# VH-VL binders against Basement membrane proteoglycan (unc-52), part 27

Target 1, 184 residues: Basement membrane proteoglycan (unc-52), of Caenorhabditis elegans (q06561r450to633)
Amino acid sequence: KDRLMFAGDAEGVTISDIEERTIDRNTPFSFFKTGYLTFDGTTDGVAKYWRLPQRFLGDKVTAYGGKMEFEIEFSGSGHHSSEPMVVLKGNQNILVHRVRNQEHVLRSDSPVRITVETYETNYEQLNGAAATREDLLMVLADLDAFLIRATHVAHQTSTSLGDVSWEIAVDRYTPDGLALEVEQ
Short names: E, the ipSAE of ESMFold2; O, the ipSAE of OpenDDE; V2, 0.75 times the mean of E and O plus 0.25 times the DockQ between their complexes.

## First folded at step 12 (VH-VL; framework fv_potravitug)

Design x6 (from w7 with heavy chain G27E T99L; at its last look DockQ between E and O 0.03; V2 from the best seeds 0.00; counts 0 for: pae O 6.0 > 2, placed apart)
Fold by ESMFold2, look of step 12:
Structure x6 (fold): chain C 184 residues (1-184), chain A 117 residues (1-117), chain B 108 residues (1-108)
Amino acid sequence: as target 1 above (184 residues)
Amino acid sequence: QVQLQQWGAGLLKPSETLSLTCAVYGETFEGYYWTWFRQPPGKGLEWIGEIYHSGSTNYNPSLRGRVSISVDTSKKQFSLKLRSVNAADTAVYYCARGLYYQWFDSWGQGTLVTVSS
Amino acid sequence: EIVLTQSPGTLSLSPGERATLSCRASQSVSWSYLAWYQQTPGQAPRLLIYGASHRYTGIPDRFSGSGSGTDFTLTISRLEPEDFVVYFCQQYSSTPYTFGPGTKVDIK
């Protein structure tokens, strides 16, 4: 079970674009909201992502069938981002999660908890094609990036990430009967 | 491959409650959004609502207050109730399987519900 | 709520011809979350295309989809006898999920 609590510490989280071409390791974060990592945005017109630290990467096959959870909050207005909420990269493949009905789920100044069960039915390829179980297991076998969207609306003034967790799948059911036997 | 079979009374009087049940065979019940649609004769489909195996529901606002969807995970079944029916509720009703991303790849055979006199 | 319209209402063609069916949304359909279905009279819908352009498993490659934003197209490159039925689009980007009124493909 991996967790980020943000008790006055960024815990290795950085900000990057989706391609990880620009990784800002000197981003000034604030912690005035207890349990949150907050960035009061710099407008450069590029979609930004919370880039999770190494302990969320590597061999994560045992996370299959579990769930990841995090809280987000933002301040701002305008069109919602067309970018995915979660990006997983591994073994030269990319899978994404897009939040259903996001324009009604994500509201300015209203924290929301996002839960994504770690099953292929919750992911798509970048081009929108359905993910297969093989796609997801391949990505999890050598995960080299785990990104959570940080820019949510066109005129954003603040963005926060909180209470990130990713659990191991013990005694959990799976969709479609494509369960992986897990080693503990 | 998943198979959906549905049943329920097809002839109702005004003000009665429509009740339909859909049984799921051949695949995992958990992890999907079990969905009801209706199609009035010669008209387009209307999304009624969905239920997750946890019991969590989401309904079309046009039917909220009259519609209830329930699930029995042990029997791999889910049910539709539509209260206070009238002639406008005459339609073929379908159950279907949806993913988190709501395109529907498996459908029940349909049940014609007629609201009479 | 996203309202879908389809044109034409009826399309009269012969076997072997190309059919082009249009679906227009009242507001942008995020991520091109638009599906196309075929419906034979007296039967449940059959999924053809999801995500505007992704052919569902087992669907013949004569069916293709395209479009984004508010304008979407289903193309049947060479009509077979079984294709002379009704087709409708469905958006799944915003609740309530909505369907178009359908285009009937009639045999000439």
Scores: ipSAE 0.553, ipTM 0.814, lowest interface PAE 2.4, mean pLDDT 88
Fold by OpenDDE, look of step 12:
Structure x6 (fold): chain C 184 residues (1-184), chain A 117 residues (1-117), chain B 108 residues (1-108)
Amino acid sequence: as target 1 above (184 residues)
Amino acid sequence: QVQLQQWGAGLLKPSETLSLTCAVYGETFEGYYWTWFRQPPGKGLEWIGEIYHSGSTNYNPSLRGRVSISVDTSKKQFSLKLRSVNAADTAVYYCARGLYYQWFDSWGQGTLVTVSS
Amino acid sequence: EIVLTQSPGTLSLSPGERATLSCRASQSVSWSYLAWYQQTPGQAPRLLIYGASHRYTGIPDRFSGSGSGTDFTLTISRLEPEDFVVYFCQQYSSTPYTFGPGTKVDIK
């Protein structure tokens, strides 16, 4: 299980756009909220993402079937972003997860935990086309980017990320057959 | 802002089929898990099942053989059928809106269904 | 399925007092996917808390939730007359989604 816990260190997390161009380099992260990484910056019209560190990348095929979870919180107002909540890039393919009915789930100064099971049914192409199992496995086989949306509303002044985890499923042989277990 | 209005027969005999409908007003139908619950008198709530606007359903295993949930997206309605009812099925039945993470923020007014000979 | 229990079954208090309600799960509730509801007799449940500790929109700050794993708590810091009703916990970490049996808050 891959896990990201913040305790006064960004743990290699950076801020970028969806193209992974580093932005806001001069704005330091803050850690005033226990367990959270916080970025105090205004929305400037470009969707920003938390770019996860190297330990979340590489061969992640065993993450298939596992549960991805993280907490987000933001301060601000305005319309919700229509950009994907999660972006996975690998083997020249991009798969995204979009959260539905955001106006009922994401509210200012109200932390929320987001869960995404690592199945193709929870992902789509950037253009909205359905992802196949093969698509997802190919991306996971050589994952080179893992992005979590940091911009949530049009007039955002602060955003925070916390408790990031990604379960890794492992095959286990038992006398009763092969079983899939979640590695902690 | 969203409102759920439900209706259906409230008195049944054993072996009959329970049939309830829930209509959604003031909000989009897509993007939610429309859910049925029931609550026996003086007891807690039991999750019956849910349906997505696409027609995808999930049922409580305890009722899977008897329960059917359907949706009419054009009317923004979804329905519950429970076959072969008995006295244990006597309860107030609720429709509700399930959000992305499966908590329920909007409910119908409830329908008392009594099963008696 | 995850079975939820609540204690006490009935809690008798006076207006202005602090109420502490317990919800216990038969197994760990993953990531604190636990909600609290308030229900007035003859009405549908009202969502109070989600994610174990987050107040839903419009919920007074006298309501608070805490806990993780198998043990969760709903606290009402100062009871108002309208708070003397039934409270349910609900887990949404796995299907079937399940509710506790409820705690009734009675006026002493």
Scores: ipSAE 0.023, ipTM 0.587, lowest interface PAE 6.0, mean pLDDT 89
ESMFold2 (binder alone), look of step 12: mean pLDDT 90; pTM 0.912

Design x7 (from w7 with heavy chain G27E S54T T99Q; at its last look DockQ between E and O 0.03; V2 from the best seeds 0.00; counts 0 for: pae O 10.5 > 2, placed apart)
Fold by OpenDDE, look of step 12:
Structure x7 (fold): chain C 184 residues (1-184), chain A 117 residues (1-117), chain B 108 residues (1-108)
Amino acid sequence: as target 1 above (184 residues)
Amino acid sequence: QVQLQQWGAGLLKPSETLSLTCAVYGETFEGYYWTWFRQPPGKGLEWIGEIYHTGSTNYNPSLRGRVSISVDTSKKQFSLKLRSVNAADTAVYYCARGQYYQWFDSWGQGTLVTVSS
Amino acid sequence: EIVLTQSPGTLSLSPGERATLSCRASQSVSWSYLAWYQQTPGQAPRLLIYGASHRYTGIPDRFSGSGSGTDFTLTISRLEPEDFVVYFCQQYSSTPYTFGPGTKVDIK
């Protein structure tokens, strides 16, 4: 299980856009909220993402079937971002997870814990096309980017990320067949 | 703003099949887990099962053999069938909207289903 | 399945008093995936708290939730007349999703 907990250190997390062309290395993070990494800054315009550190990258095929969880909070107003919540890049492919009906889930100054099971049904191509199991496995086999959306509304003044976790699923043989067991 | 309205027969005999339908108004149908609950008189709630707009379902293991949930996305409706009912199935049945992370913020008005000989 | 229990079964208090309701799980509720609901007789449940400690939209600040693991608490800082109903906890950490049996808050 890959885990990211913040206790006064960014743990290698950075901020970039979805294309990773712009990486914000100059804006300091804050840690006033226990367990959270906070970015205090206006995020008007291009959507920003938390770029997860190296330990979340590489061969992550065993994450298939596992549960991804993280907590987000933001301050601000305006319409919700239409950009993906999670972006996985690997083997020259991009898969994204979008949260539907965000206005019912994401509100200013209201923390939300987000859960995404690592199945192809929870992901799609950037253009909205369905992802296959093979697509997801290929991405996971050589994961080179793991992004979590940091911009949630049009007029955002602050955003926080906390308690990032990615479970590893292991196939086990049982008398009834193969079973998927999630390891902590 | 979302409203759930449910309907179906409220009186059944043993061995019959319970059938309820829930219609969704005022919000999009996609993106939620549409869920059925039941509550025996004076007791807590029991999760029966859920369905996504794609047709994917999850059922309570205690009822799995008897329960089926279906969805009609075009009508923004989803239905519950419970086969081979008995007195223990007497309860107020609720449909509800499950958020992405499985808390339930919107509910139908409830339907009392009584099973008696 | 995760079995939830609640205590007390009935809580008798007066308007203006502080109410403390307990919910206990048979096993750890992962990530504090615990919700609280209010239910008036003859009506469907109303969501109060999600994620153990987050107030749902429109919920008065006199309602607060706390706890983790197996022990959770709903607190009503100052009871209003409309608060004297039944309260349920619910876990959504694992299926089947389960509710507690409820705590009835009645007027002393």
Scores: ipSAE 0.006, ipTM 0.556, lowest interface PAE 10.5, mean pLDDT 89
Fold by ESMFold2, look of step 12:
Structure x7 (fold): chain C 184 residues (1-184), chain A 117 residues (1-117), chain B 108 residues (1-108)
Amino acid sequence: as target 1 above (184 residues)
Amino acid sequence: QVQLQQWGAGLLKPSETLSLTCAVYGETFEGYYWTWFRQPPGKGLEWIGEIYHTGSTNYNPSLRGRVSISVDTSKKQFSLKLRSVNAADTAVYYCARGQYYQWFDSWGQGTLVTVSS
Amino acid sequence: EIVLTQSPGTLSLSPGERATLSCRASQSVSWSYLAWYQQTPGQAPRLLIYGASHRYTGIPDRFSGSGSGTDFTLTISRLEPEDFVVYFCQQYSSTPYTFGPGTKVDIK
């Protein structure tokens, strides 16, 4: 299980755009809210993502069937972002997770815990087509980027990320050997 | 590949509780939103509510005080209860499999429920 | 709650003709989370299109969808005998998930 607790440290998290063309490695983060990484400098019209550190990348096939969780909080108003909430990149493929009912889920100044089980049904290709299990396993086999949306509304003044965890599904022992429910 | 089979009593008196069960065959139960709909005769479909395999539910606000959905993951089954029925609850009831993004790719055969006087 | 309307209520056409069915939402449908279903009398609905434009597995390519925001269209390029049934749209951008009232495609 990997964790980011943000106990006074960014733990290697950076901010980037979705294409990772610009990565802000010197962003001045705040930690006044215990357990959160906070950025107060977000401006309108520039979509930004929390970029997870390298220990969350590489071969993550064992995460299939597990779950990821994180908390977000933001301050601001206006139209909700049309950008994906989670972006996974690997083996030259991109899969995204979009929060259903986001206007009911995401509210200003209200911390929200997001849980995404690591199954293809929770992901789409960028164009909105359904992800296959093969797509997800290929991305996880060589994960190059793990992005969490940082810009949520048009007139945002603050954004925070907290309590990031990713539960790695470990092959379970049974009396008759290794059991992992994976199928084509 | 996935098949949904549903059953339950189709004739009720006013004030009784509607109870339907849906069994899932052929594919995994986890990762989907197991959903109930109804369709009054000659009318459109109404979303009743859903249950995730963890037991988490979400209901149409119009029915929230009367409806409950439950799941038995060991049997790959989920059930609908609608309390205090009346004539307006007469409809064909469907179970369905919902994707996370809530398009419904597999449906049960339907159960006509009639509430008589 | 997002209310869906469909037009026309009934569309009278002959086999081989092109059908164009409209669905309008009372407010913007996020991510184009709109699906189209076909329903034969006495049967459960059949999913045709999801995400406004993505054909579901096994659906013939004569069915196509388009649109975004509040306006969506289902097109059947060449009507087959089995296509003379009811079609309805469904939004899944916010709960409660809602359905349009349907468009009946009648044989002329």
Scores: ipSAE 0.344, ipTM 0.755, lowest interface PAE 3.9, mean pLDDT 87
ESMFold2 (binder alone), look of step 12: mean pLDDT 91; pTM 0.920

Design x8 (from u7 with heavy chain G27E, light chain A56Y; at its last look DockQ between E and O 0.59; V2 from the best seeds 0.00; counts 0 for: pae E 7.6 > 2)
Fold by OpenDDE, look of step 12:
Structure x8 (fold): chain C 184 residues (1-184), chain A 117 residues (1-117), chain B 108 residues (1-108)
Amino acid sequence: as target 1 above (184 residues)
Amino acid sequence: QVQLQQWGAGLLKPSETLSLTCAVYGETFEGYYWTWFRQPPGKGLEWIGEIYHSGSTNYNPSLRGRVSISVDTSKKQFSLKLRSVNAADTAVYYCARGTYYQYFDHWGQGTLVTVSS
Amino acid sequence: EIVLTQSPGTLSLSPGERATLSCRASQSVSWSYLAWYQQTPGQAPRLLIYGASYRYTGIPDRFSGSGSGTDFTLTISRLEPEDFVVYFCQQYGSSPYTFGPGTKVDIK
């Protein structure tokens, strides 16, 4: 299980756009919220993402079927971002996760836990096409980037990330085919 | 490859409880939202609610007070209960497999439920 | 909730003709999360299109979808005899997930 716990250190997390171009290099992170990494700054431009550190990257095939969780909080107003919440890049492919009913789930100054089980059904191609199991496994086999959206509304003044975890699952055979169990 | 088969009583009296079950074959419950719909005669479809393999549920607000969906992962079955039925609940009821995003690619054969005095 | 309307209610055409079906939403559908279904009388719906424009697996290429925001279109380039049934749109941009009333494609 991969996990991020913030205690006064960014743990290698950076801020970038979806193309992984580093932005806002001069804006330091803050840690006033216990267990959270906070970015104070306006987000009126291109959508920003938390870029997760190297320990979340590489061969992550065993993460298939496992549970991804993180907490987010933001301050601001305006329309919700239409950009994906999670972006996985690997083997020259990009898969994204968009949160269902985000208009009802995401509120300013209201922390929320996001849970994404690592199945292809929870992901899409960037253009909106369905992702196959093969697509997801190929991305996980050599994961180059793991991005979590940091921009949530049009006029955002602050955003925080906390309690990031990604479970590892093990394969098992069932009468219906290959199934997965979460390993502690 | 995946198939859904549903069954239950098709004739009810007012105030009784509708009870339907859907069995899934050729696929596991993991990764999908198992959903119930209904379609009154000559009308469109109404989303009733969904259940994940964990047991997490979401219901249509219009039916929230009367509807209950349950799952038996060991049997790969999920069930619908609709309490206090009346004539307006007369419809063909469908179970379906939904993606996370909630379009539905596999359906049960449907069950006509008629509520009559 | 998002209310979907469809037009026309009935579309009368001949085999081989082009069919254009419209679906309109009462408000913008997030991410163009709009699906189209075909339903033959006495059968369950069949998924045709998802994400407004993507054909589901096994769906003939004579079916295509387009649109965004509040206006969506299903096009059947050349009607086959089996295509003369009812078609529904469905939005999954927000809960509760809702269907249109349907368009019946009838034989002229």
Scores: ipSAE 0.755, ipTM 0.889, lowest interface PAE 0.7, mean pLDDT 93
Fold by ESMFold2, look of step 12:
Structure x8 (fold): chain C 184 residues (1-184), chain A 117 residues (1-117), chain B 108 residues (1-108)
Amino acid sequence: as target 1 above (184 residues)
Amino acid sequence: QVQLQQWGAGLLKPSETLSLTCAVYGETFEGYYWTWFRQPPGKGLEWIGEIYHSGSTNYNPSLRGRVSISVDTSKKQFSLKLRSVNAADTAVYYCARGTYYQYFDHWGQGTLVTVSS
Amino acid sequence: EIVLTQSPGTLSLSPGERATLSCRASQSVSWSYLAWYQQTPGQAPRLLIYGASYRYTGIPDRFSGSGSGTDFTLTISRLEPEDFVVYFCQQYGSSPYTFGPGTKVDIK
C-alpha cells in the first residue's frame, strides 16, 4: 500500500525529535478524528516530528518526480515553528522542506493538505543551501528517515497527521535509468 | 537550458485587459512557482503574483481585485490578465521561474506594455 | 509586508575597486531568505546570490553575500567593466515577496 489511512491504527508511525533520539513507541495516540493520527500530549518546548515507518524508507529513487502528500491539522496559538515541515535523511545527508508562507497555509483547527513534489527544487540542505538533483537522488537511494513536523505553533494543544501517500511521477518520465548513472 | 519566452499585446487603452502569455522550454514545468513581475519605467520591480501547476495562485494584495494568473500544464504555459488598466500599469512585464523558496533563477525577455488614451 | 531599502542609491567607483552594497529590511527576513540580482539596462534581472550568501550556479566568485536578520551586504571584490549596472535585493521570507529600490554602480 502506498498510503497511511490511520483507520484506528498508527501503522508504525512514531514521534521523535529531529535527531530521532527520543522515539516513544508507546505514544498515546487517539483516532477520534476519522482518518487521522492525533497526539494531544505536551511537547515541553521540544520540536516533534511524525516518524514514518520502514516501508517508506530504503531505496526510494523511483519516487523522484512523483509527489508526497499528507494532511495536517493542529489546535493552538502563538508563533509558528521555524522547523522544517519535512526532513529526509539518507546516505549521511539531510534535506529539508520548509512551508512557504506557513502563517497563511497553516491555521488552527483547519485541516490542510500539503503536497511536496519529489524534486530538488523543493528541498534545501539543513544550512539553507539549495539541494541539487544529485543530493536528492543520493538521499533517496538509501533513505534512513522520513519525518513530518508535528509541532506547528508555540502553544499547541493537539496535532494530527492524515492521508499520507508517496507516489511515483505522473506525466513525467521515470528517473530510474538516470538514477543508476548518478547513484554510484 | 531552461528558457522562458513571453508574448502579448504591448499597447492598450485605458479600461482594457492586459493579457500576456509565457511559455517554458527545456525542463520540467511541475514543481515551480510561475511568476509575473512588472517594472515601471525607471523604477524597481514589483511582484504581481504566482501560480503553481495545480492552479493554486497567490497575488500581491495591491493588485488582487484586478489580477488573474492561469496555467496550461499540457502546453507548459502560464498567462497574466490584468483588468481595467490605466496609465499607472505602464511597465515592462516579466515572467519568471520561481523556486519553491521564491528566488527567481530564469526570466523571460520582458514585454513593454504601454497604456495610452 | 517587508520593506527593503538599499544604500547607497548610487555608488561611483572605478574598475578594479571593491563595491559594498547594503540592503536593510523593515523586519527580520526568515531563514535569511534574501536574494541579490543584477540588472543590465534593457535586460531582465540576473540572479547572483540566494539565501543571503550562496552564489547561484555560474556566478563569478568576485560576488559574495553576507548578513542575517535585517542587515545584508553584497560585495563585489574587484569590479569588472560589465559590473557597472543596477543591483537589487529581494526577500522571499514572507509574501508578498518584495524588492529593494536598487543600487546603481556607476563608473567614475
Scores: ipSAE 0.030, ipTM 0.618, lowest interface PAE 7.6, mean pLDDT 85
ESMFold2 (binder alone), look of step 12: mean pLDDT 92; pTM 0.931

## First folded at step 13 (VH-VL; framework fv_potravitug)

Design y1 (from w7 with heavy chain T99R; at its last look DockQ between E and O 0.66; V2 from the best seeds 0.00; counts 0 for: pae O 6.3 > 2)
Fold by ESMFold2, look of step 13:
Structure y1 (fold): chain C 184 residues (1-184), chain A 117 residues (1-117), chain B 108 residues (1-108)
Amino acid sequence: as target 1 above (184 residues)
Amino acid sequence: QVQLQQWGAGLLKPSETLSLTCAVYGGTFEGYYWTWFRQPPGKGLEWIGEIYHSGSTNYNPSLRGRVSISVDTSKKQFSLKLRSVNAADTAVYYCARGRYYQWFDSWGQGTLVTVSS
Amino acid sequence: EIVLTQSPGTLSLSPGERATLSCRASQSVSWSYLAWYQQTPGQAPRLLIYGASHRYTGIPDRFSGSGSGTDFTLTISRLEPEDFVVYFCQQYSSTPYTFGPGTKVDIK
């Protein structure tokens, strides 16, 4: 299980755009919300992402069949972002997760826990095409980026990330179970 | 190729409980949203609700007080119960397989359920 | 709830002709989460298109979809005899997931 909990330190998390270009390098993070990493930068029309540190990257094939969870909170108003909530990049491929019913799930000043099980059925390619199991396993085999959306609404004044975890599928890790999970 | 086969009683009286079961053959059960629909005579399809393989459910608000969906992952089966039926519940009922993004690539054969007036 | 309407209700054409079927939503369909199905009488629906424009595996190239927002189109470039059935659109951007009333493609 990989986990991030924020107690006064960013734990290697940065803010980037979807191309992983670092943004707002000179704006410090805040930790006044207990257990959260908070960024209070103003919106500038660029969708921002929390970029997770190296320990969430590399060979993550054993995460297949497990789940990732994180908490988010934001303050702001206006139109909800059309950007994906989660972006995974690996082996020159990109898969995304978009939250269903996000306008009812994501509300200003209301913390929410997002759970995404690590199955191809929860992911799409950037163009909206369905992810295959092979796509997901290839991305997980050499994961280069794990991004979580930070910009949620048009007139956002703050955004927070908390309690990030990514479980491996322990009950699916037997020789038979793992073989079943990697087959077509 | 995944196949869905459904069964259950097709003739009910008002106030009875509709009960249907769908079995999944072939393919993986994990990661999918197992879903029920109905199609009243001469009308379009209506989404009834879904169950994830872990047991989490989501129902059409129009039926939420009367409907329950359950899953048995060991048998790769899921079931629909609709309580207190009336004539408006007469329809062909379908089970289907969906992804998180709810388009449905495999459907059961359909079961006509008739509620006598 | 997103209400889908389809036009025309019935489309009378001959084999080999191009069919254009319209689906309109009462509000914007996020991410173009719109699917198309065909349904032969007495049978379950068959998925053709998802995400407005992505042809499902095994569906012939003559089927294509387009559109975004509130306006979506299914095109059958060259009708085959088996294509003279009913077609439904379905949105999956918000619950409850809803279907259109259908367009029947009739042989002239």
Scores: ipSAE 0.682, ipTM 0.841, lowest interface PAE 1.6, mean pLDDT 88
Fold by OpenDDE, look of step 13:
Structure y1 (fold): chain C 184 residues (1-184), chain A 117 residues (1-117), chain B 108 residues (1-108)
Amino acid sequence: as target 1 above (184 residues)
Amino acid sequence: QVQLQQWGAGLLKPSETLSLTCAVYGGTFEGYYWTWFRQPPGKGLEWIGEIYHSGSTNYNPSLRGRVSISVDTSKKQFSLKLRSVNAADTAVYYCARGRYYQWFDSWGQGTLVTVSS
Amino acid sequence: EIVLTQSPGTLSLSPGERATLSCRASQSVSWSYLAWYQQTPGQAPRLLIYGASHRYTGIPDRFSGSGSGTDFTLTISRLEPEDFVVYFCQQYSSTPYTFGPGTKVDIK
């Protein structure tokens, strides 16, 4: 299980756009909220993402079937972002997770825990095409980017990330295919 | 290829509880939102509700708390209960498999449920 | 909830002809989360298109979907005899997920 908790250190987390054209390596973060990494600033325009550190990258095939969780909070107003909440990149492929009913789930100044189990059924291609198990496993086999959306509304003044975890599962081969058992 | 097989009583009296079960064969159960629909004769489909393999549920508000969906992961089955039925609940009921993004690629054969006094 | 309407209610055509079916939403369907289904009488719906334009596995290429926002279209380029059934659109951008009333493709 990979876990990321913040206690006065960004732990290697950075901010970028979805294409990672702009990676802010010197972004000033604050730690006013215990357990959270906070960026105080406007995120108008292009949606920004938290880029998770190296320990969340590489061969993550064992994460298949496992639970991904993180907490987010933001301050601001305006319409919700239409951009994906989670972006996984690996082996020249991109899979995204968009939170359904996010307008009811994401509210200003209201912390929320997002849970995404690591199945292809919970992801899609950037263009909305279905993700296959093979797609997901290929991405996980050499994961080179793990992004969590930092921009949630049009007029955002602050955004926070906290308690990021990615559960690891154990795979078993059965006559019916791949069966997964969660270790922790 | 995944197959859904459903069964349950097709004739009810008013105020009784509708009970249907759907079994999943030839595919994985985990990772999907197992869903119930209904279709009144000659009309469109209505989404009743869903259950994730872990047990989390969402229901159509139009059914005003009369609906309950349960899951038995060990049997790869999920069930629908609709309480206090009336004539308006007469329909063909379908179970279906959905992803997080709710399009549905596999369906049960349907069960006609008729509510009549 | 998002209400879907479909037009026409009935479309009368001959085999080999092009069919164009419309689905309109009462409000914008986010991310083009719109699906099309085919339903033969007495059978369960069959998924044709998802994400407005993505053909599901095994669906013939004569079926295609397009559109965004509130207006969506299902096109059958060349009608086959088995295509003369009912077609439904469904949005999954918000709960409750809703279907259109259907368009019946009838043989002329």
Scores: ipSAE 0.903, ipTM 0.951, lowest interface PAE 0.5, mean pLDDT 94
ESMFold2 (binder alone), look of step 13: mean pLDDT 91; pTM 0.916
ESMFold2, look of step 15: ipSAE 0.620; ipTM 0.823
ESMFold2 (binder alone), look of step 15: mean pLDDT 91; pTM 0.917
OpenDDE, look of step 15: ipSAE 0.020; ipTM 0.611

